# VH-VL binders against Rho GTPase-activating protein 19 (ARHGAP19), part 14

Target 1, 207 residues: Rho GTPase-activating protein 19 (ARHGAP19), of Gallus gallus (Chicken) (q5f3g0r98to304)
Amino acid sequence: MSLKRKEKGVVFGSPLTEEGIAQVSQLIEYLHKNLRAEGLFRVPGNSIRQQILKDALNSGTDIDLDSGEFHSNDVATLLKMFLGELPEPLLTHKHFHAHLKIADLTLFDEKGNKTSTPDKERQIEALQLLFLILPAPNRSLLKLLLDLLYQTAKKQDKNKMSAHNLALMFAPHILWPRNVTANDLQENITKLNNGVTFMIKHSQKLF
Short names: E, the ipSAE of ESMFold2; O, the ipSAE of OpenDDE; V2, 0.75 times the mean of E and O plus 0.25 times the DockQ between their complexes.

## First folded at step 5 (VH-VL)

Design s52 (from z1 with light chain Q94S Y96S D97T S98E L101Y; framework fv_zagotenemab)
Fold by ESMFold2-Fast, scan of step 5:
Structure s52 (fold): chain C 207 residues (1-207), chain A 118 residues (1-118), chain B 112 residues (1-112)
Amino acid sequence: as target 1 above (207 residues)
Amino acid sequence: EVQLVQSGAEVKKPGESLKISCKGSGYSFTSYWIEWVRQMPGKGLEWMGEIYPGDSDTKYEKNFKGQVTISADKSISTAYLQWSSLKASDTAMYYCARQEWDYYFDYWGQGTLVTVSS
Amino acid sequence: EIVLTQSPGTLSLSPGERATLSCRSSQSLVYSEGDTYLHWYQQKPGQAPRLLIYDASSRATGIPDRFSGSGSGTDFTLTISRLEPEDFAVYYCSQSTEYPYTFGGGTKVEIK
């Protein structure tokens, strides 16, 4: 007779699963209650508390985020770490160049007339289609993430984090090419940041 | 799909209390600020204030602070505008609206006409 | 507070004509990051306002291409290239660059 252990899969560094999404959703739910924290996602948390929380999520150990033992910065940093440690970016390698093209859409309107403003509706439509063809787990988590970042940006008067500031923090953790080089990332970083900024700003229309 | 439905017209006397409602449907109610806008008879639009239903954070235009209370009940996706003591000068059409990114109002309620007279 | 001045107060035109509506701000509406939070709303008699143009020049979903917005800084224009019968309404500009959000006094486009 053996003791049957309740084991949960490793969450961090593993391919995205429904179980992993459930675990990281707890971080997202906590952060929705702390949107006013100044520098949210920018100010680093405590590395020791972050490791404790990471270990708990990996082992499936219950943890009370509302206990007062963790700062919002600990939870925010851990969410970024989870996304950055995925074997494949949340937005996938396959769609990297599509996102660069969407971010760089022409200033011509749908009738071909030159305009002083980017065609926001065309960019929204392109992203809607691209997200529709994402694997279901990726699309599900992306929706949760973009909603969180949208809500955070709406509170920027309190937290001092604009959609652009959040894109600077998250773009490298959700979108990168398969054969990444320092030069390729550096060259495209502005487009990546602008693309993610657009996703955050218009997240409510993208799903 | 997205809809804001406001409570019906009200006829009140000065000094009476009143609470009007704005019910959102077809979207995540806690994810958008709800705006309140006044339009006095024959006049233009005036921003009164706003509420974020997710945490009940409010912002008021200074001339309305202390004159009205904005609140929300996220369990029933409803925002409220309330007066403790109405004045004849409160006679107006009151609109609620949903704030989208870049702070524009993309969907509007049909309006609630409030008439205050003796 | 930011004051928005609309002119003319009333514009009397016939269907098929071009309408040009002005909105001038007491201070620049350019926000941090270069965004300009100037919006246009249409209000027909007995109806709630309807979003027409946002961010100075972006058409809202479902708004016909005869409507266009332009301008920057403190001077903004709404243009209706060829008036349809359903376009006779009051048009309001609004700013959300800073609190409190404010509206212009409105321009009434009426049938001549």
Scores: ipSAE 0.016, ipTM 0.610, lowest interface PAE 7.8, mean pLDDT 85

Design s53 (from z1 with heavy chain S31D; framework fv_zagotenemab)
Fold by ESMFold2-Fast, scan of step 5:
Structure s53 (fold): chain C 207 residues (1-207), chain A 118 residues (1-118), chain B 112 residues (1-112)
Amino acid sequence: as target 1 above (207 residues)
Amino acid sequence: EVQLVQSGAEVKKPGESLKISCKGSGYSFTDYWIEWVRQMPGKGLEWMGEIYPGDSDTKYEKNFKGQVTISADKSISTAYLQWSSLKASDTAMYYCARQEWDYYFDYWGQGTLVTVSS
Amino acid sequence: EIVLTQSPGTLSLSPGERATLSCRSSQSLVYSEGDTYLHWYQQKPGQAPRLLIYDASSRATGIPDRFSGSGSGTDFTLTISRLEPEDFAVYYCQQYDSYPLTFGGGTKVEIK
């Protein structure tokens, strides 16, 4: 599927649309062919090449990503930029506290006392339900994104990007609260990163 | 549930070719690395290599590279370990296993015993 | 390549006793951000290996709490607090700090 000129091709900074997702899907398809790039999503791309790609996507102009003009890091940075520039985070503001609670789910021992051991099955069930109530465009893009990050993490021997490394890069671009203080942000960062790490690792079970 | 089922025992002569299989079921086969581990009679475990069935990306331990070929057919959820010319030193139990996050093997096949003798 | 040295090679004990198995790495096993990818497997005669402990100290699903793992850096320990008859087996440690993946030589826990 080629990226074609459209009457209204605005993608970055606008609410999610089917058209915007189609354009961003071209970046995701390209990245699936470049999973072995060391530092993928961590190492910055070239700002000039990124701006050219961004302008082309915003205008609906055809771009051949396989032309050799672009580095995988350019495309990876653009994907992060797109997600971070959404008016509302991909996972939505209203689900922010739900994600923190899911990250805190742990097993109970035989005496009924709470343990420190994560309850992975309940975490998966809770995320499955939470993703079902996401708006359809958000759910569709999230599925594509998590599959990409899962596949990237599976190549971590080559690219040096574990699921946790990817969560550090993506968590602030897909989930953020409306109101934050420095203390709130600090307390929640670890839980957010762990939550996104869990989503990446178990993405194949979540949809 | 998750299972890895390997092909049956083989008795071969030196110089013969062989291809053994490992069929995954109960999970998305293309989303996990499949590991091959050798255990010579009375000895420990040796990692041989791995394959990612989704794109057939392979990695070999250096002593096995060129001695064996690891492949997979994702349409039938099956990974393969193949020799073009067996040696008596290839006599061993061969295990396949599924790699989980952090490079541990959470499910193992039952093993395929390969005996190479004249 | 990273070499894992297990000791003792054979540990002869009676049911009810505590077993302590050592695995030493030729290099410090600290992956990105302090994660330690050192795992333990149990192999009973005639059977495939079974995952016991992953990430140095996490028990795998279905593994009894008498099994515990500990250690960091280069020195790791698998402890069986009270041996049951079914625990007499060979135990292997395995690392990923870098490729190739390597196993220790194994420790055989046998009846005295």
Scores: ipSAE 0.471, ipTM 0.801, lowest interface PAE 2.6, mean pLDDT 88

Design s56 (from z1 with heavy chain G54D, light chain D35N; framework fv_zagotenemab)
Fold by ESMFold2-Fast, scan of step 5:
Order: structure tokens, then sequence, then C-alpha cells
Structure s56 (fold): chain C 207 residues (1-207), chain A 118 residues (1-118), chain B 112 residues (1-112)
């Protein structure tokens, strides 16, 4: 592995950049080749290997993920850590309440009464509009992430990871509020998990 | 709109090979499992197998494994069902369908009638 | 494999009547994330099957309110509250609890 310029690396905990997305895309590309790994994103990796990989990304060092020195669990955990350490969540603070409202969109019956049935078409339309106003780097990385999670969930018979399981793993790392109590977070966690599940399942329609 | 269009009816003799097609349009073809379902004359629906076009991963019902081959060409959004040597017992309507989440089939092809007779 | 048994094989009714169709599973279908993967299809003569109900009780897009699904475990029901002329068709249930995917034998709803 050769040391590259630090400015070309992914600095964990720093704002998202185009250069950073290019580096993180290497992790996503690797994971697409390992979709059948049982417990992908659930089973933790090795902390020492994860730190080595993180340090290499931070410094812009070229990494051969196919060398056999790293396992899919290491790369999967590192991707979650990268997203969770962003100064602002990938989906942004300002859109937190919009996501809660979208999750609550339901159909009306022929008599005009509100039903408990989700209005999937309006949920998709609302998310499409919301994603259009994301900063370009956030939208680009979100598209890559949701496609990865979609493909992972399509292999759930092999990997045992449903879209809902993946949402449980990722929702806390891509969407969190600016100011709330512990009670508010607990009450909204189910809506957020369901919302992210919906994004994963319908990702091919959202961009 | 989402559409699955299947190849036309076939009349074949026992021992002949055959490849029928199912072309998807109006959606990301590589993002959905494609199902093959047989319906013998006057009978119900039988699941034969499925393919994920992105990586050509397949599953077969045990009685069809080795009897047919399911394949896909993602460059032209087309899935295929193929026999190396047809039998009279292969006479049936063959449907392709798109699998949605929770394993239900939301869109179906119009069907391909295959008649195998001497 | 999971066997789905539909009853009756043929249901003879007049337009305007309520139709109740049964689908019984050889094994209890396990809930996954709150859903039971039991689905219903309608097939009219000379046509491909059409999705009616998914996850035991959810109506597919474009399906009229007169169609409803219910049930859990091993016993499932498709109800047509008031038969219209276009509802005379064969109805199939389908499961995923495990591979292979299987269909019931069908219930033919015919005019009396």
Amino acid sequence: as target 1 above (207 residues)
Amino acid sequence: EVQLVQSGAEVKKPGESLKISCKGSGYSFTSYWIEWVRQMPGKGLEWMGEIYPDDSDTKYEKNFKGQVTISADKSISTAYLQWSSLKASDTAMYYCARQEWDYYFDYWGQGTLVTVSS
Amino acid sequence: EIVLTQSPGTLSLSPGERATLSCRSSQSLVYSEGNTYLHWYQQKPGQAPRLLIYDASSRATGIPDRFSGSGSGTDFTLTISRLEPEDFAVYYCQQYDSYPLTFGGGTKVEIK
C-alpha cells in the first residue's frame, strides 16, 4: 500500500466531499461482491483490521480490499461508522420531521374516511422531491447506499438480512434529530426504522 | 408502465430443443426476481423456478431442476426458459412474472403456449 | 414442501351474493416483520393471473374494495362481498414460508 496525499483521503468525522465519496465507493463496490455473507452489516468485524482500514482511508492510502487481509464484516462495519461519524446525518437534520410526516401518509377510503393503509405512491413522490433538494454529495452517496442495501435485501435467503433488519442497522447512522429528549427518540425510532425500510425497498423509484 | 412481454406460441415435436423469452420494460430489470410458472391444460399453477437478472442467481423447484434451464440477458432485459429435449408432458402455458417484496407476483407476462406432439 | 388446500373446488353463486373462499396451509405460516406471506390471484379464462391480495389482507393497486383477505396461521379466507359479473373466475392462493413457492389448487367461482 502506498501513502497518498492526505487531501485525497476520506477524513472520518469531516463534512462529506466528492473525493471522500470516491474513497467510500471502494467499500460499497467491495460489498456488492459479498452480498451473500450471512449477517452482513449485523455481525461485527475485527476492531484492529477496521482501524487499519480507517487509517488508510483517512490518509488516502491505496487499499486492495480483495487481498484477503480484510473480511466483509470489517468493510461493512466501517461503512456504518463513516456514515454515523458525519457531522450532519446523510439525510440532514432539517429533513428529520419531513421523514416522520412521510411515514404517516395513508389512503382515504371511498367514503372519505382515513385508513391505516399506507399511501405508497404519495410516499414515493414526497421522498423523490425531498431527495432532489439534498446537497449533491449527500444525494449521490445516498443513491449508492440505498442501492447496496436494496441488493443486500434481495439476497436475504442467503445473508439472512431483510430490508427491515438493514434499516435497524442503518437508520441511526443516516438520520437523527438536532434537539430531542431520550423519550422523543424512543417514540420515533419505529417510524424512522419503517421509513428507512421503505426507502430501501423502493430505492429504484426514488432517484 | 411495467410490462412483461413473452414470445409467441410454439408447436414442437418430442426431442426438439426450445427457448422461450420474457422481456421486461418500464422498470429496473436487474432489480427484481423473474419467476416462471407452468399451467398444464385444465390444471392449476405450478412454480418452476426463478432468476435474479443482475447476477443470474437461480432457484428451481426440484422436479424442474435438470429438466429446464432458466437464464437471463440483462443487456436486453430478457429472461429465458429453455429445454434441451422436449417431452409431450411439457405441453402447457408458461408464464413469467415479476416478484415483489414478500414473494408475491405483481406483474405477469401474457403467457407462451407450448404444444409438444408427435 | 408446504401444501395449500383450497376449498371448495367450485363455488356456484349468483351476481350480488357474497363469496367466501378458503385456503388452508399444511404448516403454520410464520409471520415475518408482522406480515404473513400468503397472496391471492384471480385468473379469468384465457388470461394471465392477476394479483388481488398480498400479505394475507392488503389489497393490490386497482383492486376494488369488495375484495378482502383475512386469516393467520394455517387458515386463510378471500371474501368477495358482492359478486359482480367480472368476478366469475378461478382464484389461487400462494405462499412463501419456505422454498419452493407453492400455489393452491384453485377455487372456480362460477355463475349458478
Scores: ipSAE 0.537, ipTM 0.816, lowest interface PAE 2.3, mean pLDDT 88

Design s61 (from z1 with heavy chain K59R; framework fv_zagotenemab)
Fold by ESMFold2-Fast, scan of step 5:
Structure s61 (fold): chain C 207 residues (1-207), chain A 118 residues (1-118), chain B 112 residues (1-112)
Amino acid sequence: as target 1 above (207 residues)
Amino acid sequence: EVQLVQSGAEVKKPGESLKISCKGSGYSFTSYWIEWVRQMPGKGLEWMGEIYPGDSDTRYEKNFKGQVTISADKSISTAYLQWSSLKASDTAMYYCARQEWDYYFDYWGQGTLVTVSS
Amino acid sequence: EIVLTQSPGTLSLSPGERATLSCRSSQSLVYSEGDTYLHWYQQKPGQAPRLLIYDASSRATGIPDRFSGSGSGTDFTLTISRLEPEDFAVYYCQQYDSYPLTFGGGTKVEIK
């Protein structure tokens, strides 16, 4: 059934598989070569070029991203689209509230400034444990994603994308509750963004 | 444990070339900027420049641009600071350091003393 | 280029006394995402610098609680509440608001 052309979404919109990860890894490899692109993941790409790439990945076609035919913004947007179109978020519905609680371990002074995180090591340990119990495909892709975002943030003076900016772009595409409520999405948006920021910054310690 | 280990002291004459090293261990070397800092005898700290070993991207303080070359070999987790032609004014202690988030230096090498005299 | 001015240049005190070290920036350092990128280092004779305080007020791992940092904008302070013999050293502040990264000229804390 997946061989029929009308059955689109072999990679996009389907449950995460090793084959799908291999296809999406081509996008991640390309983006590692383009970390200096200003506004990477923020500036949208061309919808027509994105559709061409999406169709190629769905058909398992080898893609020459270095042909000059595609912009880094096209590839970056397609990666976000892939993650957001998964039937279940990469971090899973089950762990949504656990991530909110882990984010609460960050200390702030009375002025809202981060003065210390005496529980930083507990946050790292809690995330390590959550990632160990993720399904193997989810854990593998998450490791690749967080390393990409970490490397992007290390070039922030050139690309203008901090870990926090990247978290704003990616958090809604990798973590959402099963039941959408105002309390979960609106009141906890800052916590989710802070949690993903923490994951990006400490990604080298989480796996 | 995180360590940065620098090459030993050097005694050189003006006009000679020199390449000193800084080897990182205990962490992902390609994931952190490596900083170079000069300290002239009896003076304070001067930032010279930095390198990201993952892709060899560099930044230099303007007064050091063209005077030194910063490079790295990620296969052996080593960063380098190099002069094509040393001057007596290059006599100083040279430190490498690892940059953490928010641009602070959390780990430092022990320093390499470079003495340039006739 | 942002210039950091440290004062005093030398501070002569006895063990047990309080040390207050100033670092003044030529431009207001931008508050970014809850952090101000002003950091403090300690250097003992013959040794490499050691990180003490980052983001104006956060103590680095292994640094005793007698060390504290404060300040915002252009005026920053490093305080040592009760000097121990091992605290006699040179202290440097460092900023990132913009490249190039710059250090202050240092304050030497010496035994009286």
Scores: ipSAE 0.474, ipTM 0.794, lowest interface PAE 2.5, mean pLDDT 86

Design z10 (from z1 with heavy chain Y103R; framework fv_zagotenemab; at its last look DockQ between E and O 0.03; V2 from the best seeds 0.00; counts 0 for: pae E 4.6 > 2, placed apart)
Fold by OpenDDE, look of step 5:
Structure z10 (fold): chain C 207 residues (1-207), chain A 118 residues (1-118), chain B 112 residues (1-112)
Amino acid sequence: as target 1 above (207 residues)
Amino acid sequence: EVQLVQSGAEVKKPGESLKISCKGSGYSFTSYWIEWVRQMPGKGLEWMGEIYPGDSDTKYEKNFKGQVTISADKSISTAYLQWSSLKASDTAMYYCARQEWDRYFDYWGQGTLVTVSS
Amino acid sequence: EIVLTQSPGTLSLSPGERATLSCRSSQSLVYSEGDTYLHWYQQKPGQAPRLLIYDASSRATGIPDRFSGSGSGTDFTLTISRLEPEDFAVYYCQQYDSYPLTFGGGTKVEIK
């Protein structure tokens, strides 16, 4: 765990704090109003504009996202970047294996037989429990994020981003352990992505 | 690219045994259920059963249970459907498909036509 | 088992017309918000089925915008806003709420 020195005011690359969440919440709020862009969270924004936003957030400078200077793709990409730069995934390293287990355990019926379809209610319950034991900042941001992704998926006719597509984009940032190669996770990638997909689809009942 | 490639058409006589195959590629074969679907000539789709190649867990539709055997060899990313003794009524197109987490079949094999006639 | 009833059995239309296909479930397919395991497939003659719509209303990758799915509970609809010549095929709905997985009987969309 690289102990990065927390410089006062730096949001990106720092451990998650309430202050950091407050800053990121601005991005989330903006995106809630701008979910129609095709390929939202997939199509990259402008790197220069993203850097401007990133610097402003890191310095605590007021940002006017409604000025017209920024595109939804800028903000979306920046949000992903923020999540990716966290020292650990949003769901933490601690609970990674638990999430993997949930994926497996929920595929068993009451008789203990494996099914091809997960017990949705059981999966929801399991996730609720896992989310309760998350650090408070992580849980808060997760709720905001999943709600955003849920709403994005609901507009998939416009933005072409299904819950599954969104999960593919966000799972590496919010669930995958840091410093793990794709090869190392290859066997679990599908489970992880599906798990996040499920979280997105059922986000309204998870908190 | 995800692909399911099935074995070629079969012409058999009643009483003969048969094993057809479905080979997956372009994805983690052990991470997805493989489904078998029958389609009799001019008829609709019928779910036969499924297998999880990762642990070879297998489920059958009640009418196909004991009538066919579903298996998989994960080492070569291949699923199988087999009969010990074919009947004329087994004449049909057989499809394999990959089941996504949301319980839909997103990729299908091209089908294997099995003709059983005396 | 959950029985899916598709109607009509055959739909005769001309290119350019709107097609509306129904799939009715014997049981309510009510899931948590945003989760509905009712799916639609297209099968052309001599071809394997192809996924069109998943989760009642989500278009599969590569599916044209003229295809749309709607519905909840026990009633689901596949709509083709404007039929193209290549759209004349058999359409199946499918559920996997519980074992066994079941398909509808299919609706044949044929050229008038």
Scores: ipSAE 0.032, ipTM 0.600, lowest interface PAE 4.2, mean pLDDT 91
Fold by ESMFold2, look of step 5:
Structure z10 (fold): chain C 207 residues (1-207), chain A 118 residues (1-118), chain B 112 residues (1-112)
Amino acid sequence: as target 1 above (207 residues)
Amino acid sequence: EVQLVQSGAEVKKPGESLKISCKGSGYSFTSYWIEWVRQMPGKGLEWMGEIYPGDSDTKYEKNFKGQVTISADKSISTAYLQWSSLKASDTAMYYCARQEWDRYFDYWGQGTLVTVSS
Amino acid sequence: EIVLTQSPGTLSLSPGERATLSCRSSQSLVYSEGDTYLHWYQQKPGQAPRLLIYDASSRATGIPDRFSGSGSGTDFTLTISRLEPEDFAVYYCQQYDSYPLTFGGGTKVEIK
């Protein structure tokens, strides 16, 4: 019987694996050291340098991100690209509508009527449960990502990126529907962005 | 459970130095701003300043800048408020608090009463 | 610097009555996209303050639904729909829309 050779798989565009997480973690570690960059995650990087980084990660080549050759915007754009190029969103297709429902959880008044006030406690509990159901690689990467975005937003006086701004940049890369029309996406985009904003703000409580 | 535990009450004379502490537990201490608030006897709340323990970034209210020092030791999850030379007018209750999103204070220490009298 | 003016200074009411507390800001409190960093705290004698309402209208964890907040811009209100014995305390509003952070002078809610 023949033995299967171990192959170094392509990181971008492939299902999430522990190898992919290890490669992407280098980007996340670098970004933690560069939270002061104005417009981090909003301002695009240089396309040539991004391709160099992408090729290196796909081949497993070590890159010294601290060498000064790359700008933080290059690394930030690459992280978004990795997440958006996953065959399935990080938060999974299965849970798309659950996230919409969680964003709509509000308090009830004494008469039992729904109010406009968000029910933060129930939203946190619901997200904790959803995250426990995620595949282990997805949950691990999500934790790393949300901690990065949390720390970025805590330094918004330097980088000008609020939790809301970060959610606008990341929501389309981590959560999208499997088979909906453009109209369905448009009518839900505010809930999706608010949901990701909430995840960023409360990430310290979600894992 | 998130807790902020402050050092005990102090009775001091004018001109003495003092360093009071606020120890955080049950959360990532380096990931939240810590606030200091003064309440003079019978008076309202006054914001003194804040520190981000992750990098020791500090801000002071203008009337307290140069009058107190705010610092933190992240290795023991503790923030400090320090005077080099106390005045009788420093007699007050001093609270620490944790800043959440939208810059509200969700957890407060129990307070440290500082009494300065000759 | 933003000045927060609370009124009345003292509100004398009986248990079961509705309390309405006012906080007025010297400047409009709009941080971004309509968010308002105006918050309410309760302080009972001998205790540290406790968060009641954040962002003008959102109740903090564990706060009974008889407490509600409203308002925008410069005028904000804390309402206690039916006063309970434990609600007699001093209430402070706070902003950090602009540096420096400031508190209102407080409203004492006391038993008539």
Scores: ipSAE 0.220, ipTM 0.667, lowest interface PAE 4.6, mean pLDDT 87
ESMFold2 (binder alone), look of step 5: mean pLDDT 91; pTM 0.934

Design z11 (from z1 with light chain S32D D55Y; framework fv_zagotenemab; at its last look DockQ between E and O 0.03; V2 from the best seeds 0.00; counts 0 for: pae O 6.8 > 2, placed apart)
Fold by OpenDDE, look of step 5:
Structure z11 (fold): chain C 207 residues (1-207), chain A 118 residues (1-118), chain B 112 residues (1-112)
Amino acid sequence: as target 1 above (207 residues)
Amino acid sequence: EVQLVQSGAEVKKPGESLKISCKGSGYSFTSYWIEWVRQMPGKGLEWMGEIYPGDSDTKYEKNFKGQVTISADKSISTAYLQWSSLKASDTAMYYCARQEWDYYFDYWGQGTLVTVSS
Amino acid sequence: EIVLTQSPGTLSLSPGERATLSCRSSQSLVYDEGDTYLHWYQQKPGQAPRLLIYYASSRATGIPDRFSGSGSGTDFTLTISRLEPEDFAVYYCQQYDSYPLTFGGGTKVEIK
């Protein structure tokens, strides 16, 4: 059992902390200024540059993202990587089933009839409640992330990344339980992706 | 692979009953709305209604309400469109389609041609 | 009911030319300043409709790059940069902002 020594200062692969959020916030801030790249969050960045950034973040070294050395795809990919390497999804394991239920419940009207369109207000309220019971760091990062993705989607005419596309990219990292295969989640994948899509679209109302 | 396979072409007389089918495969049939779309000869697409096979909740466009019945048998992943009494004006191509949650029809059946003539 | 008006009804062009199709909505289809719930379908002669563009500007899987969607609010455009022989078809816009679901009347792209 190789006790991976929790190296003090490692951001990637570690539980979410305020310090970690501070580091990741740099990436988010940079991306807010660079949302026009086609296929942002879809197109992979340069692995070498990503590693440089990752090492810098892990060591707490100051990074100059505006130096021109890094591409938006590098930063975007790294952000995804960070989320993927969290010990649990951003929305935690604890509330996974609740999110699945929300996806279903919001498609019912007051009479109990299912609709093809969700009750947006109800879904917003449900998510607001779920977000309130998230750990503080998770909630903070979620807000930052969803805002970023919302802004990215707003520029989909340029970057070609709709809220749905973004959800496809991020749902596995922020909502899927760890140690589950896509096959295990196959029946729920659509619900999960739709849920994240909704979060992105309504991000400005959820916090 | 997601597929919707519809029943074959029908030739009927006015007053006859008809039930056509749409069988889904390659996905969770009970988790997606099935849409029915009419296309009269040489005309555009018309939304008729939809059904959620999971609980058989059904919605109709106002002009089709009472004119047709949409149903589903989830045990065999099949949706149905039926008429109790066909009219000549029911002559059309009928499509079923799967609705993605995000409000577009991503998969379509091949269509069922219904011809009603005396 | 949201009415979608497509124009022109028929567009006669030659292979290699640019096609521009319009879809106008009676109401804004913008959702929370994000995605727009307008979609485009292609229907080739004798075939079922096929999803072409979703969210006004996103290409469906397998759709060539020559197809692009643009627009916001009430005015939307489908563009085919260079028409291929297989592109001659009828194109429909569709909204799912509110019930009932509605399609545009379609634009037929035919060979000149």
Scores: ipSAE 0.035, ipTM 0.537, lowest interface PAE 6.8, mean pLDDT 90
Fold by ESMFold2, look of step 5:
Structure z11 (fold): chain C 207 residues (1-207), chain A 118 residues (1-118), chain B 112 residues (1-112)
Amino acid sequence: as target 1 above (207 residues)
Amino acid sequence: EVQLVQSGAEVKKPGESLKISCKGSGYSFTSYWIEWVRQMPGKGLEWMGEIYPGDSDTKYEKNFKGQVTISADKSISTAYLQWSSLKASDTAMYYCARQEWDYYFDYWGQGTLVTVSS
Amino acid sequence: EIVLTQSPGTLSLSPGERATLSCRSSQSLVYDEGDTYLHWYQQKPGQAPRLLIYYASSRATGIPDRFSGSGSGTDFTLTISRLEPEDFAVYYCQQYDSYPLTFGGGTKVEIK
């Protein structure tokens, strides 16, 4: 019996590189052509086809995704898996609390009370600055990802995936704390989801 | 800065065809829905329809479907509103607008006045 | 189709006064995301409309804080706390349902 057969691949489970981004970009480009799939990113794909695709990406093999061999749900699930298997979240552990604070930048009403409505200008400016200090590979992949999710949400009438629904599906794969209790996570989950929703909705202005 | 610039005013006779334009600049034209809104003289705003220039997905309000054609040429960042046969009742101001996000129209063109008289 | 009824049709006031404009929807405007898809636009004579308020209560970029929106469900209000000369215009509420999108009939705020 081989105890070493669960080795990490060159792309999956490894730090982001420009080569890794190029490999994952094939998934993103394919998904741009398949935005009409109902439940995209919510409905899981087939695990066998996903493993085939994962192995091909790790070996550097180009796969013709337009051949009809794979379903959009296979590719969508694999993209989420890739993001969640990164050694650190795409948005980085270092910025976890910054994202919570940015999501809390909301407007005040006439009486001076804080509302739940995002202060759009302040959040955009804060996110632009925060993204400038991301590692270059992280920033590049984030731009590609947020554009994909933006376009998916613009087709909500067809695919039934709102920006909020996409944020729910993607937030746990791109931003997680290193050491947070279950109670702390529960108190912050709404802010995290709202923050990712905001990033999706305003992605055209963040880069 | 985001701008929507519409073609100039038109004076037409009933039965003539017309195509008016709305050119977007300062943003990714293919990533926003473009809306068309009519305002008849002294009246309120009426939504006519919309187009997503990225793939030309188009939707019409029921009273305008079949009466006008909405199209776009993404290579020149321009949306169009077109009539095959104008009527005097088509006399109105026509606006294009961009749906920024979340179902509101954040930038509007200056309007194109169409006058149809015999 | 969702019908928006604005009242009054005309509101004649002097500069410095408070303006209160009503918009009533034939159906509730709270959608799956928890947002209220009711928006307000201002149209000055000879100009295109401009966005004032989105989501019933959020001021658009660059809109003075004398403009405020409130309400939920079917009843919505636009308030101008102290009218300035440039505020005399027509105000429209707008909802975005799947289709069709509808505007209210407008409220003209004019100098008394």
Scores: ipSAE 0.402, ipTM 0.756, lowest interface PAE 3.4, mean pLDDT 87
ESMFold2 (binder alone), look of step 5: mean pLDDT 91; pTM 0.935

